# Designs tried in a protein design chat: VH-VL binders against Active breakpoint cluster region-related protein (ABR). Part 24

Target 1, 199 residues: Active breakpoint cluster region-related protein (ABR), of Bos taurus (Bovine) (a6qns3r647to845)
Amino acid sequence: VKISVVTKRERSKVPYIVRQCVEEVEKRGIEEVGIYRISGVATDIQALKAVFDANNKDILLMLSDMDINAIAGTLKLYFRELPEPLLTDRLYPAFMEGIALSDPAAKENCMMHLLRSLPDPNLITFLFLLEHLKRVAEKEPVNKMSLHNLATVFGPTLLRPSEVESKAHLTSAADIWSHDVMAQVQVLLYYLQHPPISF
Key: E = the ipSAE of ESMFold2; O = the ipSAE of OpenDDE; V2 = 0.75 times the mean of E and O plus 0.25 times the DockQ between their complexes.

## First folded at step 15 (VH-VL; framework fv_ramucirumab)

Design a5 (from y3 with heavy chain S54R D56S; at its last look DockQ between E and O 0.71; V2 from the best seeds 0.00; counts 0 for: pae E 2.1 > 2)
Fold by ESMFold2, look of step 15:
Structure a5 (fold): chain C 199 residues (1-199), chain A 122 residues (1-122), chain B 107 residues (1-107)
Amino acid sequence: as target 1 above (199 residues)
Amino acid sequence: EVQLVQSGGGLVKPGGSLRLSCAASGFTFSDYYMNWVRQAPGKGLEWVSYISYRGSYTDYADSVKGRFTISRDNAKNSLYLQMNSLRAEDTAVYYCARELVLSGYYDAFDIWGQGTMVTVSS
Amino acid sequence: DIQMTQSPSSVSASIGDRVTITCRASQSISSYLNWYQQKPGKAPKLLIYAASSLQSGVPSRFSGSGSGTYFTLTISSLQAEDFAVYFCQQYYSTPYTFGGGTKVDIK
C-alpha cells in the first residue's frame, strides 16, 4: 500500500510499522552487533509483518519478545515491498545524476532540492529513518555498523529502479548494474554524512 | 524577523461564516506545515487543523471537520481558515502556528501568530 | 484520540524554587511530546520539543524528561518571568492534543 495512504489512514506523518520497528531497535538493538546487516528468521519477519497488516492489538507484545534482527528485517521488508521506492521512481534518474556532480556547492543544492521534491509522507519518513540510522552509526564501536555499512544496506532498498527499469537492465552491460548499485549506496551515504539542516 | 501576523475575526451569528488570515514573513513559508490552534476563553488549547508544505495533505479535529477548510497560498506567504456553519462552541482565540517538522521525530509549533478572537453569539 | 492529563492544575512558588510539572498520556507516545509556555494575553511559546530537547533561546533552567506515558517539565530555579501557564502537547498522531495546563504563580 502506498505510503501516503498509510499515513492518511493512521493520522500520522510516519507509518506505524516504521515508528514501532525503529523504536524497538533504539530500545534494545542499538548495541546489537551487525544490526540491519544480520538477517532475522524469515518466518518471524513474515509473522510480524502480518500482525502489523492486521493492526493486531498484540503488536506491542510481539515486538517486546521478538528477536531484534527480525524486527530490523521487518523494517527493511516494509520498504522493499512499497509499491514505489521511498525516494520514488520519478526522482530516481535525478538522484543518480545529482550524486555524480563534482562541484560540492552544486551537489549540495541539487541533493537538497531533490529532497524537497519528494511527496510529504516520503520526505518525512525518509528524514525519520536518516535520524535513526545516524543514531545507530554513533554506536559503531559497539554495533560495528558504520555510515557506509548502513548506506550499503538501505541505499538499494530506498532508491531502486522501477520494475520497468529493472527489466531493461537485464539487457544492459554488467557495468550498468554495478554503477547503479554503487550510486544508490552513495546517495544514502551522502545524506547520512550531510544531514539536511531543516525544511 | 520571523513572524506570523493574523487578521480577520470578529463577531458572527450562529450559522454564519468567517475567514481568518495569517501572513508569514522572515522565513521560507513553503518549507513548513501550518496549523490552526484555538483557545476558548479561560480554557486550554485545542488543535484545529494542519496543512502540508504544498497543501496536498490536510487534517482536522473532528469537531470542525466538514465546516472548516484550511488552505494556503505559498506565492503570497499566507495561511487561511474558512469557517462555515459556526456554532457558539467555536468561540475562541484562533492562533496560526508554524510547524517545524525536522525529521518526523522532531515536530513542534515553534512560531505562533498573535491570535484572532472569534465570537459566535446572537 | 490521545488524552493528555497534566498536574498539578496550579502551583504557587517563590523565586528560586524548583518547580516540577507532570503530564500523562492515555497511551504510549514515545518521546513525541512538546512543552509550551503561555503568558496572559499572549500566544504560546515553545520551550521543549521531543520530550527533552531545549528550544533555541530558552534558558537552561528549563528541562524536560520522560518517554512513553509519563513526562515532566522542571524549572530548576524559578524566575519572575516564569509566571505563566504551561502546556504539554503530543504530536504522535492527530488530533494533536494538549494537557489542561498548569498555572505557575509567583508568591
Scores: ipSAE 0.672, ipTM 0.863, lowest interface PAE 2.0, mean pLDDT 90
Fold by OpenDDE, look of step 15:
Parts: C-alpha cells; structure tokens; sequence
Structure a5 (fold): chain C 199 residues (1-199), chain A 122 residues (1-122), chain B 107 residues (1-107)
C-alpha cells in the first residue's frame, strides 16, 4: 500500500508502523550495537509486520516484548515492501544525476529541489526517518552506527529504480550496478549530512 | 517579517457561503502545511482543516466535511477557506496558521493570522 | 478522535506563584503535544512544542513535560503578562484536537 494511502487512512503524516518502530528503537534500541545493521529474526519481523497490517490493538504490547533488531528489521522491511520506493522511482534518475554533480552549489540546489519534488507524504516520512537516523548516529560511539553505515543500510531501500530500469541495469555490467548502489548510499548520506529543508 | 494577514468573513445567513483568505509573507509559503482553526465566542479552539505543502492533501474536521474546502495558491502565497452551507454553529473567529515542521516532525502552529470573525445568523 | 482533557478549567494565582496545568489524552500521543497561550482578542501563541521544547522567544519560566497520555505545562513564577488562557493541542493524528483551555487569572 502506498504511503499516501496509508497516511490518509490513518489520518497521520507518517505511517503508524514507521512512527512506532522509530519510537521503540529510540526508546530502547538507539544504543544497541549495530542497530539496523544486525538482522532480526525473520519470523519475528514477519509476525510484527502482520500485526501492523492487521491493525491489531495489541501492537504496543507486542512491540514492548519484541527484540529490538526485529523491530528495526520491521521498519526496513516496510520500506522495502512499499510498492513505490519512498523517494519514488520517478525521481530516481534525477537523484542519481543530482548526487553526481561536481559543483557544490549546483548539487545543493538540485538535491533540495528534488526533495521538495517528493509527494508530501513521502517527503514528511523521509524527513522523519532522516531525523531518526541522525539521532541514531549521534550514539555512534556506543552503537557503532555512523551516518555512512546507516546510509548504507537504508539507501538502496529508500531509493530504487523502477522495475523497468532495474532490469535494464541487470543487463549491464556488474560494475554499473555497484556504482548505482554507491550513488543510492551517497544520496541518503547527503541528506543525512545536510539540512534538507530550512523551515 | 513573517506574518499571516486574513481577510473575508462577516455576517451571513444560514445556508450561505463565505470565503476566507490568508496572505502569507516573510517566509517560503510552500514549505509549510497550512491550517484553519476556529474559536466560537467564549469557547475553545477547534481545528478545522489542513492543507499540505502543495495542496495535494487535505483533511477536515467532521463538523465541516462536505461543506468547507481548503485550498492554497502558492504563487500568490495565499490560503483560502471556502465555506458553504454555513450553520449557526459555524459562528466563530477563524484563524489561519502555518504548521511548522520541526526536527523529528514535531510540528506546531507557530504563526497565526489575526483572525476573521464569521457570524452565521438569521 | 483523540480527546484532550485539560485541567483545571481555571486557576486563580498571584504574581510569583507556581502554576501547573495538566493535559490528558484519551490515548497515547507520544510527545506530539503543543501548548499555546491566548490573550483576549488575540490569536494563540505557541509556547511549547513536542511536549517539552520551548518555542523561541518564550520565557524560560514556561516549561512542558510529559509523554504518552499525561502532560504538564508549568509556569515557575507567574508574571503579570502571563494571565491568559492556555491550551494544549495534540498533533498525533487528525483531527487535531485541543484541550478545553485553562484560564489563569489574578487572585
């Protein structure tokens, strides 16, 4: 289900699953070594995801007892399973172009423009996630998760090409694919390191 | 200076219509959600509606759904509230307010218009 | 809808007094709560956002605390300009809802 649909149904700016997972991670997982890098138990992640999908009232109880890595995994899974990547497949080429700009001013202008070009619910959710990841990175001395580490984890999940474009890349050299992944990581890293929007 | 200046409003009979306007200045209008909040005489505050950055998403209080329409023109830095089928209970001072999105997406109504009185009476 | 119950509805206090206003949410709203001050004939003014963050320009005698379902606005030492009505507001989900307000008047 698209983010725009979920947020409309929930009458919230950010999906409930995103808010709750983030809240729980910040509550008891933010100092966990390798948070978001360490894989949770697959069955736990699936179970938690199912509870969210069912809009079960016992979500909060389940979250309180769930392994933090499973919760973190659930958040990642949510973004992976979106029918459209959070940063949209439409803007994927533009992000790749923007991040590749050599002139810092041009890059900034481009990247900020692209950010503002996101659908509203996507933008809000993305900014929400960015702020969370920044807070996680603040605990790097303890959790060992740098902005770059977090960008590596989330970059390819949040920014993906369309299926058509993805297939085109599969037919190309493996090196090109690798470069794309690197660019995806760099895009997220850029927004983690730069104030996205001055409010 | 950051400000919201409201116009419109007035006296209208039940079933009538009014259009409120809110002109923004001193900030990037399209970077903010905009809201309408109303306050009946001697009563508390009631959220009426919001509109997203570019107007793609709107929401309304149940009390005004189907009757009120929020819109914005970012080129004109303007917010609007079209009020149709007005009822006596719609009588209130209406405020436009920008919704500041803060770090962590804690947001608040940090700038308000001066308010516009809407009176629905036979 | 999330109901916000504010208490007390009114409080009489003197200059220098400590004033505490409470807001209760019908369900958990995490820290998605704001506090506003409203003076007669004026628009509300933001005091506290995110339950405990002081808005720029607001005196430090104002403070907010709480999370989940219980929140508190505290004026550590009431000043003459603080006599007003105060509202809490949740923005956890729409419809955004306000508390009923607390009138702080002079004793």
Amino acid sequence: as target 1 above (199 residues)
Amino acid sequence: EVQLVQSGGGLVKPGGSLRLSCAASGFTFSDYYMNWVRQAPGKGLEWVSYISYRGSYTDYADSVKGRFTISRDNAKNSLYLQMNSLRAEDTAVYYCARELVLSGYYDAFDIWGQGTMVTVSS
Amino acid sequence: DIQMTQSPSSVSASIGDRVTITCRASQSISSYLNWYQQKPGKAPKLLIYAASSLQSGVPSRFSGSGSGTYFTLTISSLQAEDFAVYFCQQYYSTPYTFGGGTKVDIK
Scores: ipSAE 0.692, ipTM 0.879, lowest interface PAE 0.8, mean pLDDT 93
ESMFold2 (binder alone), look of step 15: mean pLDDT 93; pTM 0.943
ESMFold2, look of step 16: ipSAE 0.638; ipTM 0.847
ESMFold2 (binder alone), look of step 16: mean pLDDT 93; pTM 0.944
OpenDDE, look of step 16: ipSAE 0.436; ipTM 0.804

Design a6 (from y3 with heavy chain L102R; at its last look DockQ between E and O 0.52; V2 from the best seeds 0.00; counts 0 for: pae O 5.8 > 2)
Fold by OpenDDE, look of step 15:
Structure a6 (fold): chain C 199 residues (1-199), chain A 122 residues (1-122), chain B 107 residues (1-107)
Amino acid sequence: as target 1 above (199 residues)
Amino acid sequence: EVQLVQSGGGLVKPGGSLRLSCAASGFTFSDYYMNWVRQAPGKGLEWVSYISYSGDYTDYADSVKGRFTISRDNAKNSLYLQMNSLRAEDTAVYYCARELVRSGYYDAFDIWGQGTMVTVSS
Amino acid sequence: DIQMTQSPSSVSASIGDRVTITCRASQSISSYLNWYQQKPGKAPKLLIYAASSLQSGVPSRFSGSGSGTYFTLTISSLQAEDFAVYFCQQYYSTPYTFGGGTKVDIK
């Protein structure tokens, strides 16, 4: 289900699953070594995801007893399973172009413009996630998760090419694919390292 | 100066219609979610509706859903509330309010209009 | 809908007093809570956002705390200009809902 549909249905600006997973991570997982890097138990992640999908009233109870890496994994899974990446298919080429700009001022203008070009639910959720990841990175001395590490984890998940473009890349050289992944990581890293858009 | 200036409102009979306006100045209007909040005489505050930056997304309180329509014209820095099928219980001071947008989207109504009185009475 | 229960409904206090207002949510709203001050005939004024963040220009005698379902607004030393009605508001989900208000009167 598209994020815009979820937020509309839930009458919330950020999906409930995102808010709750983030809340739990910040509550008891933010200092966990390798948070978001360490994989949770797949069955736990799937179970938790299913509970969210079913809008089960026992979600909070389940979260309280769930392994923190499973919760973190659930958050990642949510974004991976979005039918459209959080940063949208439409803007993928533009993000790749923007991050490649050599002039800092031009890059800033472009990247900020792209944020403003996101659908509202996507932008709101993205900025929500960015702030969370920044808080996680603040605990790098303990959890060993830098902004770059977090960007590596989430970048390719949040920014993905369309299926058509993805197939096109598969037919190209492996080096090109690698460069794209690097660019995806750099895009997220850019937003993690720069002030949010001014409103 | 950042401000919201409201207009419209007045006395209307049950079943009637009114259109409220809210003019924004001193800030980039299109960068903010806008809301309507009302307050019946001597009562508390009740959220009525919100509209997203571009107007693509709206929501309403159940009490006004199907009767009220929120809209905006970013070119005119204006917010509107079309109120149809008005009822006595809609009598209130109506406020337009800007949502404070912060990183992480900890939203709050940081700028308010001066309010417009709407009276629905026979 | 999320119900916000505010207490007390009214409180009489003197200048210099410490005043505490409580807001309870019917379910967890994390830190998605704001506090407003409203004076007669005026629009509400934002005091605290995100449960504990002081709005720019608001005196430091105002503070907010809490998370989940219980929140508190505190005026450390009541001033003459603080006599007003105060409202909490959740923005966890729509419909956004307000507490019933707390009137702070002069004793």
Scores: ipSAE 0.026, ipTM 0.579, lowest interface PAE 5.8, mean pLDDT 91
Fold by ESMFold2, look of step 15:
Structure a6 (fold): chain C 199 residues (1-199), chain A 122 residues (1-122), chain B 107 residues (1-107)
Amino acid sequence: as target 1 above (199 residues)
Amino acid sequence: EVQLVQSGGGLVKPGGSLRLSCAASGFTFSDYYMNWVRQAPGKGLEWVSYISYSGDYTDYADSVKGRFTISRDNAKNSLYLQMNSLRAEDTAVYYCARELVRSGYYDAFDIWGQGTMVTVSS
Amino acid sequence: DIQMTQSPSSVSASIGDRVTITCRASQSISSYLNWYQQKPGKAPKLLIYAASSLQSGVPSRFSGSGSGTYFTLTISSLQAEDFAVYFCQQYYSTPYTFGGGTKVDIK
């Protein structure tokens, strides 16, 4: 279900599953080698997501006992399974065009305008995640996760072509997929390197 | 200087309406969610409403829902509270407040307006 | 709604005293708890956010602790300017709710 529906239903600005997974990673996953890169056990991830969906009383116990890579995987799965990507279908072509701009001033102007064009629940959730990923990268000497590593994990997760957009690329799927994936990574990397709200 | 300067308020009869204003300066207004908080004389604080960056998303305390409307004009760096069908229990000092972090990581109110008194009585 | 129960309602204290104020939530709010100071006729002032993080410009004699349902604000070595009313506030979900306040008075 869309972010805006979840946040309205939960009466929160950021979905609880996002808040709780991030909080647990901040608490005990910041120094985990390969956090977000290493896969958690798929059945654990699905079980945790189901408990979040049900607002089950057991969630606190599951969070405290669960492998941190499964919690990180649950966060990734949540974003991957959204019916619309966090950065939206509508803005996907514009993000792809904007990141390709050569002039640094034009690129910055375009990329910041695109971000501000997101629906507010999407924007605040993205900024929340961005701040978290920056904190993870600050611990790279220990956890081995650079900004580029995190962008590689989350770029394609947050920024995806729609089914209509995917069909438009019926020729040489491998070429189109490779180009799009690299651009998706570059979009997220851009925002990690140029935080939209620093001071 | 980061400031929130409030205006409006005053005396109104039950069933009447008022519009409160809050003018922002010294920061990029459109990058922040904004809030209204009220305090009845001699009583504690009660959250009233918030509004998102663009103004498209709002939430309200149950006691004011359907009667109060929060809005913003980002071009004018201004926040508003339209108060309709006012009741005696709406009598309070009303504060506008900015959220601490524009990323939503913390929903603390770091900058407050000076407060505007609203009195609802015949 | 998440109810915040704050105690004590008032404290009489002298300059130099250590003052502890507690706040209890009706359900777990993780660390999503703020503390404010309010002097008569003035707007509230943020002291602590995220249960334990000190706001910029707030003296280090203020500290916060706790998570889940139980939280404390501590003022070490009370100063003359610290005589005020203090409020806790949860931001786990709306409606954001405040404790009833604790008045810190001159003994």
Scores: ipSAE 0.706, ipTM 0.865, lowest interface PAE 1.5, mean pLDDT 89
ESMFold2 (binder alone), look of step 15: mean pLDDT 92; pTM 0.942

## First folded at step 16 (VH-VL; framework fv_ramucirumab)

Design b1 (from a5 with heavy chain D31S; at its last look DockQ between E and O 0.79; V2 from the best seeds 0.79)
Fold by ESMFold2, look of step 16:
Structure b1 (fold): chain C 199 residues (1-199), chain A 122 residues (1-122), chain B 107 residues (1-107)
Amino acid sequence: as target 1 above (199 residues)
Amino acid sequence: EVQLVQSGGGLVKPGGSLRLSCAASGFTFSSYYMNWVRQAPGKGLEWVSYISYRGSYTDYADSVKGRFTISRDNAKNSLYLQMNSLRAEDTAVYYCARELVLSGYYDAFDIWGQGTMVTVSS
Amino acid sequence: DIQMTQSPSSVSASIGDRVTITCRASQSISSYLNWYQQKPGKAPKLLIYAASSLQSGVPSRFSGSGSGTYFTLTISSLQAEDFAVYFCQQYYSTPYTFGGGTKVDIK
């Protein structure tokens, strides 16, 4: 379901599933080696996602007992399954163009303008995730997750071409696809290295 | 200087209407969520409503939903509260408040207007 | 709706005293809690955000702590300007709700 519908229904600026998964990772997963990179058990991930989708009373119990890599996997699954990527289909081409700018001042102005162009639920949820990933990366000496590692995991998850754009490249060389993935990673890495403070 | 200056209060009979205004200066108004918070005489604080950066998203306390409408004009750096079907229970000082939403972890009413009194009495 | 229960409702204290105010949420709100100070006839003033972060320009004698459902505001040594009403406020979800307030009076 669309993120703006979720935040309206829940009367919060950030979806409950996002806040709960992040809270649990910060409580007991911040020192987990390979957090977000290591896959959790797929059946655990699907079970937790189903409990969140049903708004089941058991959510808090499952969170407290579940393997932290499955909780991290549930967060990744949530973003992957959004009907539209968190950074939106509409802005995808602009993000790809903005990250390619060579002038640092022009890039900064463009990249900040693009954030301000996001719908508010998308923007606020993205900023929430950025702050979390920054906290994870602060513990890199223990968890072995650099900003670049986290950008590699989340870049293509949060910023991807629409089905229409994907089909438009169907007959294109594989090099175009690998370049897009590199750029998707660089967009996320840029914001992790340059977190916005205000708008 | 960062400030919020309020106007539009007064005395109104039950069932009447008022429009409150809140004029912003010294900061980029469109970069902030805005809120109305009220305080009945001698009582605590009650959140009334918020409006998002561009006005696309709003929410209301149940006690005012359907009667009050929050709006903003970013070109005029102004926030409004249209209050219809007023009741005696709406009698309060109304504050506008700037909401700084930094990273979703940090969200606070960091600048407040001076308040304006609304009295609903027959 | 998330109910915020604040205690005590009033405390009489002298300059130099340590004052602790508590706030309980009816459900977990993580660390999504702010503290405000309000003097008579004035608008509230933000003191603490995100449960424990001190707002700029606020004296270090103010501190906040807690997470989940239980939170405290502590004034380590009261000053003359600290006699006021203090409110907690959750921002986990709307309606954003405030505690009932704690009036700190001169003893």
Scores: ipSAE 0.786, ipTM 0.902, lowest interface PAE 1.2, mean pLDDT 91
Fold by OpenDDE, look of step 17:
Structure b1 (fold): chain C 199 residues (1-199), chain A 122 residues (1-122), chain B 107 residues (1-107)
Amino acid sequence: as target 1 above (199 residues)
Amino acid sequence: EVQLVQSGGGLVKPGGSLRLSCAASGFTFSSYYMNWVRQAPGKGLEWVSYISYRGSYTDYADSVKGRFTISRDNAKNSLYLQMNSLRAEDTAVYYCARELVLSGYYDAFDIWGQGTMVTVSS
Amino acid sequence: DIQMTQSPSSVSASIGDRVTITCRASQSISSYLNWYQQKPGKAPKLLIYAASSLQSGVPSRFSGSGSGTYFTLTISSLQAEDFAVYFCQQYYSTPYTFGGGTKVDIK
C-alpha cells in the first residue's frame, strides 16, 4: 500500500509502523552496537510486520517484548516492501543525476529541488527518518553506526529504480550496477550531512 | 517580518456562505502546512482543517467536513477557507496558523493570524 | 478521536508562585504535545512543542514534561504577564485536539 494511502487512512503524517519502530529504537536500541546493520530474526520481523499490516491492537505489547534488531529490521522491511520507494521511482534518474553534479552550488540547488518535489507524505516521512538516523549516528561512539553506515543500510532501500529500469540494470555490467548502488548511498548520505531543508 | 494577515468573515444567516482569506509574508509560504483553528466565544480552541505544502492533501474536522473547503494559492501567498451551509455553531473567531516543521517530529502552530470573527445568526 | 483533558480549569495565583497545569490524553500520544498561551483578544502563542521543547523567545520559567498520556506545564515563578489561558494540544493524529484550557488569574 502506498504511503499516501496509509497516512490518509491513519490520519497521520508519518505511518504508524514507522513512528512505532523509530520510537522503540530510540527508547532502547539507539545505543545498540550495529543497530540497523545487524539483522534480526527473519521470523520475528515477518511476524511483527504481519501484526502491523493487520492493524492489531496488540502491536504495542508485541513491540515491548521484541528483539530490537527485529524491530529495526521491520522498519527496513517496510520501506523495501513499499509499492514504490520512499523517494519514488519517478525521481530516481534525477537523484542519480543530481548527486553526480560536480559544482557544489548546482548540486545543492538540484538536491533541494528534488527533495521539495517529493509527494508530501513521502517528504515528511523521509525527513522524519533522516532526523532519526542522525540521532542514531550521534551515538556512533557506542553503537558504531556512522552516517555513512546508515546511508549504506538505507540508501538502496529508500531510492530504487522502477522495475523496468531495474531489469535494464540487470542486463548491464556489474560495475555499472555497483556504481548505482554507490550513488544511492551517496544520495542518502548527502541529505544526512546537510541541514534540513529550509522551508 | 513573518506574519499572517486575515480578512473576510462577518455576519451571515444560517445556510449562508463566507470565504476567509489569510495572506502570508516574511517566509516561504509553499514550504509550510497551513491550518485553520476556530474558537467560539468564551470557549476553547478547535482545529478545523489543514492543507499540505502544495495543496495535494487536506483534512477536516468532522464538524465541518463536506461544508468547508481549505485551499491555497502559493503564487499569491494566500490561504483560504470556503465555508458553506453555515450553522449557528460555526460562530467563532477563525485563525489561520502556520505549521512549524519540527526536526524529526510533527509540528506545532508557531505563527498565527490575528483572527477573523464569523457570526452565523438569523 | 483523541480526547485531551486539562486540569485545573482555573487557578488563582500570586506573582512569584509556582503554577502547574496538567493534560491527559485518552491514549498514548508519545511526546506529540504542544502548549499555548492565549491572552484576551489575542491569538494563541506557542510556548512548548514536543512536550518539553521551549519555543524560541519564550522565558525559561516555562517548562514542559511528560510522555504517553500524562503531561505538565510548569511556570516556576509566575510573572504579571503570565496571567492568561493555557491550552495543550496533541498532534499525534488528526483531528488535532486541544485541552479545555486553564485560566491563570491573579489571586
Scores: ipSAE 0.848, ipTM 0.922, lowest interface PAE 0.6, mean pLDDT 94
ESMFold2 (binder alone), look of step 16: mean pLDDT 92; pTM 0.944
OpenDDE, look of step 16: ipSAE 0.828; ipTM 0.917
ESMFold2, look of step 17: ipSAE 0.728; ipTM 0.876
ESMFold2 (binder alone), look of step 17: mean pLDDT 92; pTM 0.941

Design b2 (from a5 with heavy chain L102R; at its last look DockQ between E and O 0.70; V2 from the best seeds 0.00; counts 0 for: pae E 3.5 > 2)
Fold by OpenDDE, look of step 16:
Structure b2 (fold): chain C 199 residues (1-199), chain A 122 residues (1-122), chain B 107 residues (1-107)
Amino acid sequence: as target 1 above (199 residues)
Amino acid sequence: EVQLVQSGGGLVKPGGSLRLSCAASGFTFSDYYMNWVRQAPGKGLEWVSYISYRGSYTDYADSVKGRFTISRDNAKNSLYLQMNSLRAEDTAVYYCARELVRSGYYDAFDIWGQGTMVTVSS
Amino acid sequence: DIQMTQSPSSVSASIGDRVTITCRASQSISSYLNWYQQKPGKAPKLLIYAASSLQSGVPSRFSGSGSGTYFTLTISSLQAEDFAVYFCQQYYSTPYTFGGGTKVDIK
């Protein structure tokens, strides 16, 4: 289900699953070594995801007892399973172009424009996630997760080509695929390092 | 200076309609969610509605759903509230408010209009 | 809907007093709570956001604390300009809901 549908249904700006996973990670997982990099147990992740999908009342209880890596994995899985990537299919080419700009001013202008071009629920959720990841990175001395590490983990998940483009890339050379992945990482890293909105 | 200036409102009979306006200045209007909040005389605050950056998403309090319509014109830096089928219980000072996005959290209403009185009376 | 219960409804205090206002949510709202100050005939003014973050320009004598379902606004040393009505507000989900307000008046 698209984020726009979920947030409308839940009457919240950020999906409940995102908020709850982030909250739990910040509560007891933010200093965990390799948080978001270390994979949780697949069955636990699937179980937790299923509970969220079913809007089960026992979500909070399950979260309290769940391994933190499974919770982190559930958050990643959620974004990965979105019918449309968080940063949208439509804007994927533009993000790739924007991050490749050599002029810093042009890059900034482009990247900020693209950010503002996101659908409102996507933008809000993205900003929410960015701030969380920044907080995680603040604990790098303990959890060993830098902004770059987090960008590596989430970049390809949040910014993905359409199925058509993906298939086209799969048929291309490994170097092209690698380049795209690196660009995806760089896009997320850019937003992690540059405040998107000044208030 | 960042400010919201309201206009509209007044006295209307039950079943009537009013349109409130809120003009924004001093900030990038389209970068903010906008809200309407009302306050009945001598009462507390009641959230009425919000509208997203470009107006794609809106939400309403149940008390006004189906009767009120929030809209915005970013080219004019303006927020609107069309109020139809007004009821006596809609009598209140209506405020427009800018919703400020904060780090990792949802938003607060950091800038408010001066308020507009709406009186629904027979 | 999330119900916000604010207490007390009113408090009489003197200049220099420590004043504490509480707000309870009917369910956990994490830290998604704001505090506002409203003076007669004026729009509310944001004091605290995200439960404990002081809004820019607000005196440091104001502070917020709490998470989940229980929150507090504290004025460490009440000043003359602090006599007003205070509201808590959750923004965990719509409809956004406010507490009933707390009137701080002079003893």
Scores: ipSAE 0.569, ipTM 0.850, lowest interface PAE 1.1, mean pLDDT 92
Fold by ESMFold2, look of step 16:
Structure b2 (fold): chain C 199 residues (1-199), chain A 122 residues (1-122), chain B 107 residues (1-107)
Amino acid sequence: as target 1 above (199 residues)
Amino acid sequence: EVQLVQSGGGLVKPGGSLRLSCAASGFTFSDYYMNWVRQAPGKGLEWVSYISYRGSYTDYADSVKGRFTISRDNAKNSLYLQMNSLRAEDTAVYYCARELVRSGYYDAFDIWGQGTMVTVSS
Amino acid sequence: DIQMTQSPSSVSASIGDRVTITCRASQSISSYLNWYQQKPGKAPKLLIYAASSLQSGVPSRFSGSGSGTYFTLTISSLQAEDFAVYFCQQYYSTPYTFGGGTKVDIK
């Protein structure tokens, strides 16, 4: 389900599943070595996702009892399964062009403009996630997750080509696809290193 | 100086209409969600509506949905509330308020207008 | 709608007193709660956001705590300018609802 539909239905600026998973990771996952990198148990992830989808009254009990890597995995799965990536299909080419700019001032202006071009639910959810990932990276001495590590996990999850672009990319060359993945990581890393202060 | 200056209140009969205005200065208006909050005489605060940065998303309290319309003009740094089919229960001081969006969940009303009285009576 | 129940409805207190105001939500709102102060004839003023974060320019004698369904605002040593009505407000989901208010009066 599209993120704008979810936020409207829930009467909230950020989806409930995103808010709850992030809150739990901040409560008891911030010192977990490899948080977001280490896979949780797949059946736990699917079970929690199903409970969120059904808006089951047991969500809070499941969150409190579940392995934190499964909760982190549920958050990753939510973003991966969005019908449109968080940073949108429409803006994908612009993000890829923007990160490739060589002039730092032009790059900053372009990357900030791209954020302002996102639909509001996408922008607010992205800023929410971005702040969380920065807090995770602040605990790198304990959890071993740098900004670069987090960008590697989340970059391709949040910024990916449409199915049409994916098919064209895959048929052209695997080498080109691997450069796209590096750029996807660099986009997220850019915002982690250059956080928006205002727009 | 960060400021919200309101106008447009007054006395109307039930079923009437009014349009409230809120003019912003001293900050980048288009960066912020904006809200209307009201307070009936001697009563507590009631949230009325919000509008997103560009005006694409709005929400309303159930008590005003279908009767009130929030809008903004970012070129004029102005927020509006069109109030139709007014009822006696809508009598209140109406405040516009700036909603801060940082990290997606620190939505505090940090800057408020001075308030505008709306009285709905026969 | 998420109901916010605030207690007490009023407090009589002297300068220097410790005052505690509570706010209960009808369902979990995590830490998505703000506190406001309102003086007669004035717009509300933000004191605390995110349950416990002190707004810039607010004196450190104000503090907030709580999560889930139960929250407190504490004024550690009441001063003359603190006599006002205090409101909690949830922003977990719309409608963004307020508590009924707590009037803090001079004893």
Scores: ipSAE 0.409, ipTM 0.774, lowest interface PAE 3.5, mean pLDDT 88
ESMFold2 (binder alone), look of step 16: mean pLDDT 92; pTM 0.943

